# Ledger of designs, part 14: VHH binders against Tensin homolog (tns-1)

Target 1, 170 residues: Tensin homolog (tns-1), of Caenorhabditis elegans (h2l045r38to207)
Amino acid sequence: MKDRKEGVQVEYITSRLIVLSCTSETSERKFVESLLKASQQIQNAHNKHIRVWNVSQRRHDISSSLDAIPFGWPSETAPSLEKLCTICKNLDQWMLEHPLNIAVIFCKGGLERCAIVVNAFMRFNAISATDDSVDDRFSMQRFSERFLGPDGPPSYKRYLGYFSSLLSGR
Key: E = the ipSAE of ESMFold2; O = the ipSAE of OpenDDE; V2 = 0.75 times the mean of E and O plus 0.25 times the DockQ between their complexes.

## First folded at step 8 (VHH; framework vhh_podentamig1)

Design z6 (at its last look DockQ between E and O 0.69; V2 from the best seeds 0.00; counts 0 for: pae E 13.8 > 2)
Fold by OpenDDE, look of step 8:
Structure z6 (fold): chain B 170 residues (1-170), chain A 116 residues (1-116)
Amino acid sequence: as target 1 above (170 residues)
Amino acid sequence: EVQLVESGGGLVQPGRSLTLSCAASGFTFSSYAYGWYRQAPGKQRELVAAITSGSTLYADSVKGRFTISRDNAKNSIYLQMNSLRPEDTALYYCAAYDEWGRSDYWGQGTQVTVSS
């Protein structure tokens, strides 16, 4: 098994969905330094077609730099279903607005919250998208299962089940 | 030393079945997710079926006809293809994805031809 590098890492889940995160063990200095580098990398690659959703705790000192939409919730907890629906709709709207638009899910302190959002978005797309690629579904599913799958927190799996039921009207 | 070797392809008539196999070696089999891709002449490579740690998924064009499975003891991935159609004709590839979402390895492909 490969270990995650220290500092903020850029991970493409799909060609248009990026996770920007770092481990909870990352020092504050390393976090800030690597965040700037990662931000620059994404900016260079996608220019004005970037929107960031922060699903970690609000950071007033860096929020302006990333222009991140604040959707954070505490670690090891689940967001409200309403919030999760809102995030999914916002992501979808951004993606539909322009084919070059890129969505960045940012989280300080692990990938679990990102996995929740990615999994929810996958479920959202399954009922709303008319032509989503199986590659994107596979990538989102694999990423989410890495953290929420068989070896992930059972409570999260149950929660996402409820979310799916909500989306389906069940 | 890492290898993905596909087998089982061939010429079949429409409506028949075929089972593809992918034998993996040189890496930790259980640490990866896997997919079957296909590429027809003049078309782009497309994902046909995939298997993660706990789930499977399929392209709409093959749902209900194809089944992907894995055998950890044999370090192998399989694609059971039923009710084959001429449009299923393509070179089929096996792919392995690491835990970080990268496609690390590809096979050389096995040819599947469906024709009367």
Scores: ipSAE 0.157, ipTM 0.629, lowest interface PAE 2.9, mean pLDDT 87
Fold by ESMFold2, look of step 8:
Structure z6 (fold): chain B 170 residues (1-170), chain A 116 residues (1-116)
Amino acid sequence: as target 1 above (170 residues)
Amino acid sequence: EVQLVESGGGLVQPGRSLTLSCAASGFTFSSYAYGWYRQAPGKQRELVAAITSGSTLYADSVKGRFTISRDNAKNSIYLQMNSLRPEDTALYYCAAYDEWGRSDYWGQGTQVTVSS
């Protein structure tokens, strides 16, 4: 039987940070059905306090169910450091705008892009020391390590190290 | 059966040290992340220290005084607590988290009391 559930999965990384993802093997019919269900779940729980960043390869991977800001990048490439900085600033700004605000990171085709963004946001928060609990850091660290743990791709880990250096450097 | 068993708690004077241990059994030790939590009377449970496959994390109130570690050969997690203060008095719990966030396990706790 399958190692992962087919369809869009809703996962709370922190009480205010949600990841929506599905595997690349998810059929288009299952994707559409499960995305509608996930959208309803999130809107029922959080009403108008949600904002979605679509980090999928294609801008149209979400359009019918959620109003999402397109922030993806080409497959087989890393996002620019400028793009990572921009999405982290947008996430931070949204979180600061209202205490009930919930950020949603969406990626069709696996967890890689979501893990990169969550890891980058964790590093961004380390430089900006306000409003970040150790519980949230632990949760984000656990999530990011699914892809970026010791067995993860060394090139992405080095890349995110460059991101941290940029944030703290010249 | 999955089990976490804490030990090493007790009564100590301020400024002294204490080492807590958490013995894990019934699952693959190295595939989990671990946290030490504490709960003082009338307060919410709070994370004190955590160890993942790639990192350690500490609450600000204990940074520099407490050290979390693990010994994969003994399937055990430790919390070295130095320079103990009365406000460290609490019931300390060990918790284990599935790498994929699908399940969590908790011990029964070990009491630490810091008093003159």
Scores: ipSAE 0.501, ipTM 0.831, lowest interface PAE 2.1, mean pLDDT 82
ESMFold2 (binder alone), look of step 8: mean pLDDT 82; pTM 0.820
ESMFold2, look of step 9: ipSAE 0.007; ipTM 0.199
ESMFold2 (binder alone), look of step 9: mean pLDDT 82; pTM 0.818
OpenDDE, look of step 9: ipSAE 0.024; ipTM 0.467

## First folded at step 9 (VHH; framework vhh_podentamig1)

Design a1 (from z6 with S55Y; at its last look DockQ between E and O 0.15; V2 from the best seeds 0.00; counts 0 for: pae E 14.9 > 2, placed apart)
Fold by OpenDDE, look of step 9:
Structure a1 (fold): chain B 170 residues (1-170), chain A 116 residues (1-116)
Amino acid sequence: as target 1 above (170 residues)
Amino acid sequence: EVQLVESGGGLVQPGRSLTLSCAASGFTFSSYAYGWYRQAPGKQRELVAAITSGYTLYADSVKGRFTISRDNAKNSIYLQMNSLRPEDTALYYCAAYDEWGRSDYWGQGTQVTVSS
């Protein structure tokens, strides 16, 4: 994000879905410092009800700070549909275990991979969610569209269309 | 004293509807999130539905059939159960969670039995 501050930023997509990310230009010093700060912020707000999915490359410092589940794939590439399904199911399961559980999607080096996951989760929820989830879906859609436009690296929209077809059994 | 009291359970035939109620007292009702859980014999307790100030959620097995709601004026939450199935038979519990999730309050439960 060109207008983002340097360092890891916390963004609530929904009340229970948080994106944690920093730009690729962020220095390692600033990254570590801001990651700790962001981690503390989330921890203070949600305590034991936090689970983090790392969709970027595995890093020891990320793991130690956030206890993140590794689900990463290379930048500017598409994850496998299987991986997306797994992530969506895991997110859903976690959120259904306790009403105060929140999910954090973490990515070092941009928000594109987060956008892919959020969009996939939106599509996942669309086939099973109740009417009261419409606002959350809308928020997820708005977020994902910020980063998955036509000028994006790969044709993620088409890819996610295939994902939707997979989810619906079509 | 904090208290959650469930009611509305009973014996019903498959396909019928039932509404559970949970009356809360002894704490600031609006400051908590609430949930309905159920436990069938020999099975673990599972979340059925939950409601916060901002959202609701449902187990996949009850989506489209159950609806959780709250009435702050009555300090109560409800679970509207439609299209009941035998597998919905369980002891249903009302739960309250504070904003930090540190304090959980539970009712004694109300039995729901779905049988032909």
Scores: ipSAE 0.014, ipTM 0.295, lowest interface PAE 7.7, mean pLDDT 85
Fold by ESMFold2, look of step 9:
Structure a1 (fold): chain B 170 residues (1-170), chain A 116 residues (1-116)
Amino acid sequence: as target 1 above (170 residues)
Amino acid sequence: EVQLVESGGGLVQPGRSLTLSCAASGFTFSSYAYGWYRQAPGKQRELVAAITSGYTLYADSVKGRFTISRDNAKNSIYLQMNSLRPEDTALYYCAAYDEWGRSDYWGQGTQVTVSS
């Protein structure tokens, strides 16, 4: 399923996890304008308590507007298990460092890469996280199922199952 | 000089309610974010609830039962705890966070014991 709204969208998955994305159909002008607006919205709400991971292609405008950590991989591919484990650990550590810390997952070019990370973090929280929350995992599940549900790529679902097995030490 | 003083703890029966208070002094109250933490004996400290100028945050184990609030006129933060359970037994801490940094201030804690 493709996003239907134009421009950069801000969505709270949990009270401490935000997905920030736009579709590949968004024009460059609309992207830049809405990115600056979304950045200001997030900074006004959370100040210095945000950290952004960019799971898409690097861009100067992303770096200058969001101060984003580059963690991207090519669209319609799976990240390495090492990369997926690293981002989950970083998300968990960031949230533990300060009770108001908010993690932002950013993707230009659709929500599928964000959905992979959110699903992986849900699995990580079930097995490994210090601040595990069933309600938060359910919220992450519902979000990721919009893109990884029955019509989603089965290879991603198998991959995430393997990720979960490795986390549990099986 | 920042000072946080918790109060309102005590011994209560399961299913009862309790309100914790945190009085803040020595800084501009409205420019900080606040959190309640708890630590049970032999357990790690955990976040219970947090409040900023823009939103509130709750641990899953307390959602729907606990409510954090603040009163800028009284320089105070509150935690309303309803439907208390034995697993809520802990030392509860108030914390203040500079919205521009990662420096934090902590109170001394107030004990909540839920026992039949």
Scores: ipSAE 0.000, ipTM 0.164, lowest interface PAE 14.9, mean pLDDT 78
ESMFold2 (binder alone), look of step 9: mean pLDDT 82; pTM 0.819

Design a2 (from z6 with A59R; at its last look DockQ between E and O 0.64; V2 from the best seeds 0.00; counts 0 for: pae O 3.6 > 2)
Fold by OpenDDE, look of step 9:
Structure a2 (fold): chain B 170 residues (1-170), chain A 116 residues (1-116)
Amino acid sequence: as target 1 above (170 residues)
Amino acid sequence: EVQLVESGGGLVQPGRSLTLSCAASGFTFSSYAYGWYRQAPGKQRELVAAITSGSTLYRDSVKGRFTISRDNAKNSIYLQMNSLRPEDTALYYCAAYDEWGRSDYWGQGTQVTVSS
């Protein structure tokens, strides 16, 4: 998010893909308060066409506020390729069910895990990509590369390369 | 002053090649992602190719024919267009995107016309 502040922030990666996150330094009080606010904002904008995927630690308050699907994994680690495939397929299916459906990727404690999912989804879409999707893919690419550095464990870039190979059958 | 200046457009026959250039100035070139867009008369502007810090992206209709590249030392991006078709005729724009994903800057465009 641009000029990230303390608390949960809402950002549209595409018109139908939202990232919802807060920094690890966010206090629990501020987190809960801002989560409710963000939830209300998204709900007001999209109503019944909202589905949330939580890629951070499972929490009851997150579930109750956003009805989030738990797909979390520990920070600074890579999810299984199977999990990524599942998330991508779920995102795709939801998006295909109705043109007004929007997907929310939620992560408490930073944007790196969101970036992993967004990048994976970009790669997933590229397999059956159409010209209409190229702008969205670009947006996803810009976002994901901002938070996925070339260095540090795990090697996300190489890992996502393996994911692409898996998707393409190579 | 921030500027994006496109060049290299022109009139060519189908099957020919052109190389577009975009020279950037007034900002930190390496901190941005870049894209080539085109707009044909009566049509909406559309993304043709994009380049980030480590990846490229192409519209399906130009895959295998167009190549986007960047030269940080020259503060420039390029679009190599091969096997040009009449449907590639458009005004081509260069765009710069910051690390937050916003389109900050646009050039004035360079005209590409593909005709027999």
Scores: ipSAE 0.022, ipTM 0.508, lowest interface PAE 3.6, mean pLDDT 86
Fold by ESMFold2, look of step 9:
Structure a2 (fold): chain B 170 residues (1-170), chain A 116 residues (1-116)
Amino acid sequence: as target 1 above (170 residues)
Amino acid sequence: EVQLVESGGGLVQPGRSLTLSCAASGFTFSSYAYGWYRQAPGKQRELVAAITSGSTLYRDSVKGRFTISRDNAKNSIYLQMNSLRPEDTALYYCAAYDEWGRSDYWGQGTQVTVSS
């Protein structure tokens, strides 16, 4: 199963949305080494058009390798709805600012927090959906269903339902 | 090995219906997400409908007229196309995506032509 490889994994969810993640079982040495490699890969591909949101615990010891906006919350918990709304607005604003802009969601400690953010952003996009975004929404749906599929945790599905209600006017 | 085989295309008059089918083999059918794409002459390939384990998605121009479905027992994906219009004329492709990775497979396509 490729979703549990050791080290930092780079995955394009859409052509403009990247997830950087690693499992909590990744050793610190492997994490640091693979994060540097992943960061260089992304910088080489996209240069000045990168913005990174860290949805895990803030790390000051790697800031020279990955300059990330701190947006994290504790593993296995849900973020505030306000935090979700803010990150979705920031992602959307960044994407609208320049057609070459790439958003990166970074999480040390598994895919869960990344999946929550990607699902929230998919729901955010669906409110303003156009035909141009249907392929991206399909990609985001596929990624998020790794954790939030039909048999996924009911509490998270209920939570994301509340988020959708908030977006549409409560 | 993985195979996707589309069928059901043809020449039809505007306002009529067609059902496209896509027979899948060589993998665990229920573990994949599926999309129907189309490409008209001189245009880019575009997603028209998609189905995952949890939902369906539709291009706005086909919503209400097209319905995607899957039958896990028959390893098949369907696109029911109602109220066909000349702008629906295209080569229609079935695609399969691994929900846990980046495996994408494509069929050879089936032509749909809508004209008087």
Scores: ipSAE 0.414, ipTM 0.790, lowest interface PAE 2.5, mean pLDDT 83
ESMFold2 (binder alone), look of step 9: mean pLDDT 82; pTM 0.823

Design a3 (from z6 with R102Y S103R; at its last look DockQ between E and O 0.69; V2 from the best seeds 0.00; counts 0 for: pae E 2.4 > 2)
Fold by ESMFold2, look of step 9:
Structure a3 (fold): chain B 170 residues (1-170), chain A 116 residues (1-116)
Amino acid sequence: as target 1 above (170 residues)
Amino acid sequence: EVQLVESGGGLVQPGRSLTLSCAASGFTFSSYAYGWYRQAPGKQRELVAAITSGSTLYADSVKGRFTISRDNAKNSIYLQMNSLRPEDTALYYCAAYDEWGYRDYWGQGTQVTVSS
C-alpha cells in the first residue's frame, strides 16, 4: 500500500494505554480533521472510560475534541522530574479507579514526548510489579525504544535513569 | 518467512538447571525484540523473560533464577533456568516482535517438566 494516511494516528501500546500522535509536517486542517476522527474512534470503543493527557504544548483546538488535560512541555526539552512524577501518579490513579479505564497520551509534533512519558510510566509501574504487568512493561519498552533505544539521545536516557533511582531510593 | 525453533526442554528434578534455546531464521535477527513465554496446563500463557536491543525484563516469579540472553552471531536467544521448581513446569515458547510492533512470531514450544 503506497496510499498513505497522514494526520493523527491511534496506537494501542497496551490494552489500556493509547498513544495519539501526528508529525509536525501535518497541516493544521488535516490535524483538526484527523483529530476529530481519532476522538470519535476512541470514544466509540471506550465510552466514558477515557482520559487524555496532552504532553505537547496546550492548544485550544484540542480541548474541543478530546477534553485533554494539559501537561505538556516544549519540544526538544526535558520535563521537570516533578512533572514526570505527577503525570505517572495521575496515570496510575486513573488506572486504579476502574479496570476498564484507558489512558491516552497525546502529542502533536512527533512521538518523542510520548516515548518519554511511556518510558517513565513503565519505570513507575516496575515498583509494584506483578507477573501480570511484565507483559505490559515489555510492550511499553518496545514502544519507547523507537526513540529511546541504545542509539537514542543519551541525555534523556540518563535523565530517566535518575527518575527511576528517585522512585526506588526510599 | 520468519521461523523460531525452541529446544532444550526435558524432564528434570527440582533444584536443577536447564538451558532453553531459540533459533531464529528468515529475517534480520537484531531488529527484533524477543520474549520467552510459558503456558502450564489449564492456565493462560504468561511472559517469563524478555530481551530488546537495550534491555531485559523478568517476571517476578523467575527473577534471580532465570537469565535471558541473545547471541546475534548465532541468531539465537537463550533462557538459563536455575533452581527449577515444580511450578516452572510448562510449555515454553519463544516469540519475536518486529521493531514497530506490527507483527509477532511464535515457535511451537519446548516442554519443561520439573518433577521428582
Scores: ipSAE 0.448, ipTM 0.805, lowest interface PAE 2.3, mean pLDDT 82
Fold by OpenDDE, look of step 9:
Structure a3 (fold): chain B 170 residues (1-170), chain A 116 residues (1-116)
Amino acid sequence: as target 1 above (170 residues)
Amino acid sequence: EVQLVESGGGLVQPGRSLTLSCAASGFTFSSYAYGWYRQAPGKQRELVAAITSGSTLYADSVKGRFTISRDNAKNSIYLQMNSLRPEDTALYYCAAYDEWGYRDYWGQGTQVTVSS
């Protein structure tokens, strides 16, 4: 998140792609409080055009507050390529259903998993999308690289390279 | 003080090449992503090319003709424009984006005019 404040923060990667996350140091009390606030903010802005993908640990309170689709995997690990493909297809399908639809990628405990999904989605769009905005691609690229540096474990960039190869059939 | 200063613009004939430069100062150059934008009269500003720490991106209208590059030692960004067309005529801006999205810095622009 931009200001790295404690609690769940809302960040627009693009006009239609939102990342919702908090640091691992966020207290449970602050997490719940800020999650409700963030949920309300997003709902007020986008109403029925909201769909949330949870890429962190499944939680009942998150599901109830955001009606989040569970796609989580452990932190500091890579998701299966199949899972990434599924997430990307789901995101794409939702975006195509209505021009006002927005997608929210939610993760409790950091932004790295969100970055993985955003980068994967960027790569997916590069192959499948016919009218992808270069501005959106730039925003997605900047966000993903903020958290997926070459010196971080695991080697997410190499992994995402394999993902791209899979998408392209190479 | 943060500054982005563009240069290299001018009047050229169609099919010619031109290289734009953007000199940055006042911040840690390597910590930013950069983009070249252009705005033609009566049109909205559009992203032409962008460069991050590991990737380059291009608008479809310039793909294969323009190349963005960076030189960290010179704190500079470049836009090599080949096979220029009249529709490339615009005021070209250099932009810098920090990794946290706090700030966008913009230059004053350099005019590129492609005409016979």
Scores: ipSAE 0.339, ipTM 0.742, lowest interface PAE 1.5, mean pLDDT 88
ESMFold2 (binder alone), look of step 9: mean pLDDT 82; pTM 0.825
ESMFold2, look of step 10: ipSAE 0.414; ipTM 0.801
ESMFold2 (binder alone), look of step 10: mean pLDDT 82; pTM 0.828
OpenDDE, look of step 10: ipSAE 0.243; ipTM 0.702

Design a4 (from z6 with A33D; at its last look DockQ between E and O 0.75; V2 from the best seeds 0.00; counts 0 for: pae E 6.3 > 2)
Fold by OpenDDE, look of step 9:
Structure a4 (fold): chain B 170 residues (1-170), chain A 116 residues (1-116)
Amino acid sequence: as target 1 above (170 residues)
Amino acid sequence: EVQLVESGGGLVQPGRSLTLSCAASGFTFSSYDYGWYRQAPGKQRELVAAITSGSTLYADSVKGRFTISRDNAKNSIYLQMNSLRPEDTALYYCAAYDEWGRSDYWGQGTQVTVSS
């Protein structure tokens, strides 16, 4: 894997799905500084059409900067299937409310939890979306596999399989 | 110099098969994900099939008919196209994406024409 820059990084998975994260090694000072910059960047680009889902520890500074919705769970663990389903539904609803709406998945301390959400959302869209973009699916799949595939925790593949079964009613 | 060179296109009748090849050079082949795109006249470029380190993805229109594969030893990807249809007529492109999606490369394309 390529080295990530220090600080909070903005990554567009799709044109409307952004991952915002920093490594666990990022200093608190650098985190705050870079978070402000990233927040400004996203706000300048998308204005009022931004919603942030924080999948890491709740932080007031994040809420102040990005109005983040707390959906966090401990690192190196899987969220409940119910939580994951809720996140996917919320993401979908937000995306459907306005074509310019963008969703930001934020996680302090790595991209694994973001990858879980992105992969789940990909699976969600596969069964619910009437006109799902293959390009978007590819982007989501590539991103999630980078952290949940060969280079990520193998157990998450099984977990996401269960999630798919849940979605399909199997 | 980075290069993606497609080959294998041609004119075929409906129901026939073609195998497209894409030979990559100038970068670390194994570090990238790959995809086949196509663009028909008057239409937008669309993803046909993609291959990552762990899985494949297909457009609904080609599922069950097309198969994407890769050969790291040959620095190549392939698209096996079976049961070809007139609507498959397009210029087919090979694409390479790094693991971060920040660098991508494109070939010049190979023409596939399906006509009776």
Scores: ipSAE 0.124, ipTM 0.614, lowest interface PAE 2.7, mean pLDDT 87
Fold by ESMFold2, look of step 9:
Parts: sequence; structure tokens; C-alpha cells
Structure a4 (fold): chain B 170 residues (1-170), chain A 116 residues (1-116)
Amino acid sequence: as target 1 above (170 residues)
Amino acid sequence: EVQLVESGGGLVQPGRSLTLSCAASGFTFSSYDYGWYRQAPGKQRELVAAITSGSTLYADSVKGRFTISRDNAKNSIYLQMNSLRPEDTALYYCAAYDEWGRSDYWGQGTQVTVSS
């Protein structure tokens, strides 16, 4: 079993895709402190080549710490297919705009929503992206399976299967 | 002791088939994801095929010709290689990854040579 660590965690899924996440049990003080630290870490590593998508509840009180594009939806619900398609297109466009560009997906409240977006992006890359590597897809699949593995919620897996079929025209 | 042992490599003619196997020991086999990698002399190691609890993935160069599989009862991973080409000549490695990416394990490799 994985040891729980309080605060915002920085994880590279691929060399160009970062997940920033924390559990819903993280205290407000620890969240703010660790978010500042995580923001500093990614700024120091990547400078102007960072764009952040927030897939959790928008927080107006943290805008000075993390300038994130709001794309969130409520925990334990499915996003619309239109929202999934839009974030995947935005991630792809950002990655294509410059080879040094790094996409960051941020979620306060666990890995669920990050896993959904990463899984959707992996499926999008298989059909639509111009530069896709099997190594990156493997990394994204391993990450997403922390929530969406065999024991994961069947409704989300069915939903993502429908997303993939829609992209391929089936 | 964690160990991955590859076997099944050898010399074969173009168009023929080989099955590589990788016996795993010293850890809970079903808790890991697996990949087959290959490295030709003077080239970078590349992922050929991967298997997770939910899916399989293949490099474009081997799609339709290679099939990765696993047998949890035998603690073994396989790579079925059909329609072999001279370009498939390489040292093939089995790798295991825990589900959180905290560590990885590698076998010593098995040589596959495709020529007449």
C-alpha cells in the first residue's frame, strides 16, 4: 500500500506532462504552503513553458500562487464529453505550439479527476495527436490505472470507452 | 530476491516466429506492469510492447506482428514474435514496473538474430 503524504505532490507522468495533486484530507494550511512550493519548483524547472489546467474546484484565493486555467467538474461525477474533448485539444495544441512546452494538470481532492484526464488524453493521442510515443502512452496508462484499473469504477471506464469510440467515429 | 529471467532467443530466418518468455520471481507478480524492450548494437533501447492490468501497447514497428501476454499462474510474461525481419535483430529485455513507478527491474536480456 502507498504511504499517504499530506500536501501538493508534483509528479512527472511524461517528460512533458506533470500532475499536481493533493488529497481531500490535506489541511488548508498545508495545501497553501505546499502549493507555493510546488509552483516554485515547476517555475524553476521550466520557466515560461508551463501551462496549468485546474480540473478541480476553482479557488480565487490562490490565483497569486498558481495561475491555472479552470476546467474543473465536481468530484465523483463524470465530465461532459465536450469538456474532455476540449481539454485534450488544448493539451495537444499547447504541446504542438513549442517542443519545450510542459502541460500541468492540477487537482485538489485526490487523483480521480487527473486520472480521467490523463486517460482521455492517452486515448486522444492514439487517434488524433501528431507526435505520440508508445513510451509516453505506457507512462500515462500506468498513472491512470491507479484509479481506473481493473478495480476502478466501471461507469468511468465505460464512459471513457465511449469517448474513444466517438473520437474514432464508431 | 527479485529476478527476471528471459529465454527463447536465438537465430531464425526472416519470416519465421519466436516466442520469448520472462520468468519472474521474488515479488507479487500480478502487482506489476511489464514491458519488452530491445536494443540493437549502437542504438538506443526502445520499448517494443507493454502490458498492464488493463491493456497492451505496441511500438508502431511491431504492431500486428508481435503479441505480449502474461500468465499470472506461471509468473511469466511472453512476447510472440511473428513475421520476423532482419531489423528485429536485437538484445531483448523484460522489465517490470510497480504500479506507482517507484522502482523497475530488468532482466539480463536474450539475443534475437534474424538472418539466413
Scores: ipSAE 0.114, ipTM 0.616, lowest interface PAE 6.3, mean pLDDT 82
ESMFold2 (binder alone), look of step 9: mean pLDDT 83; pTM 0.828

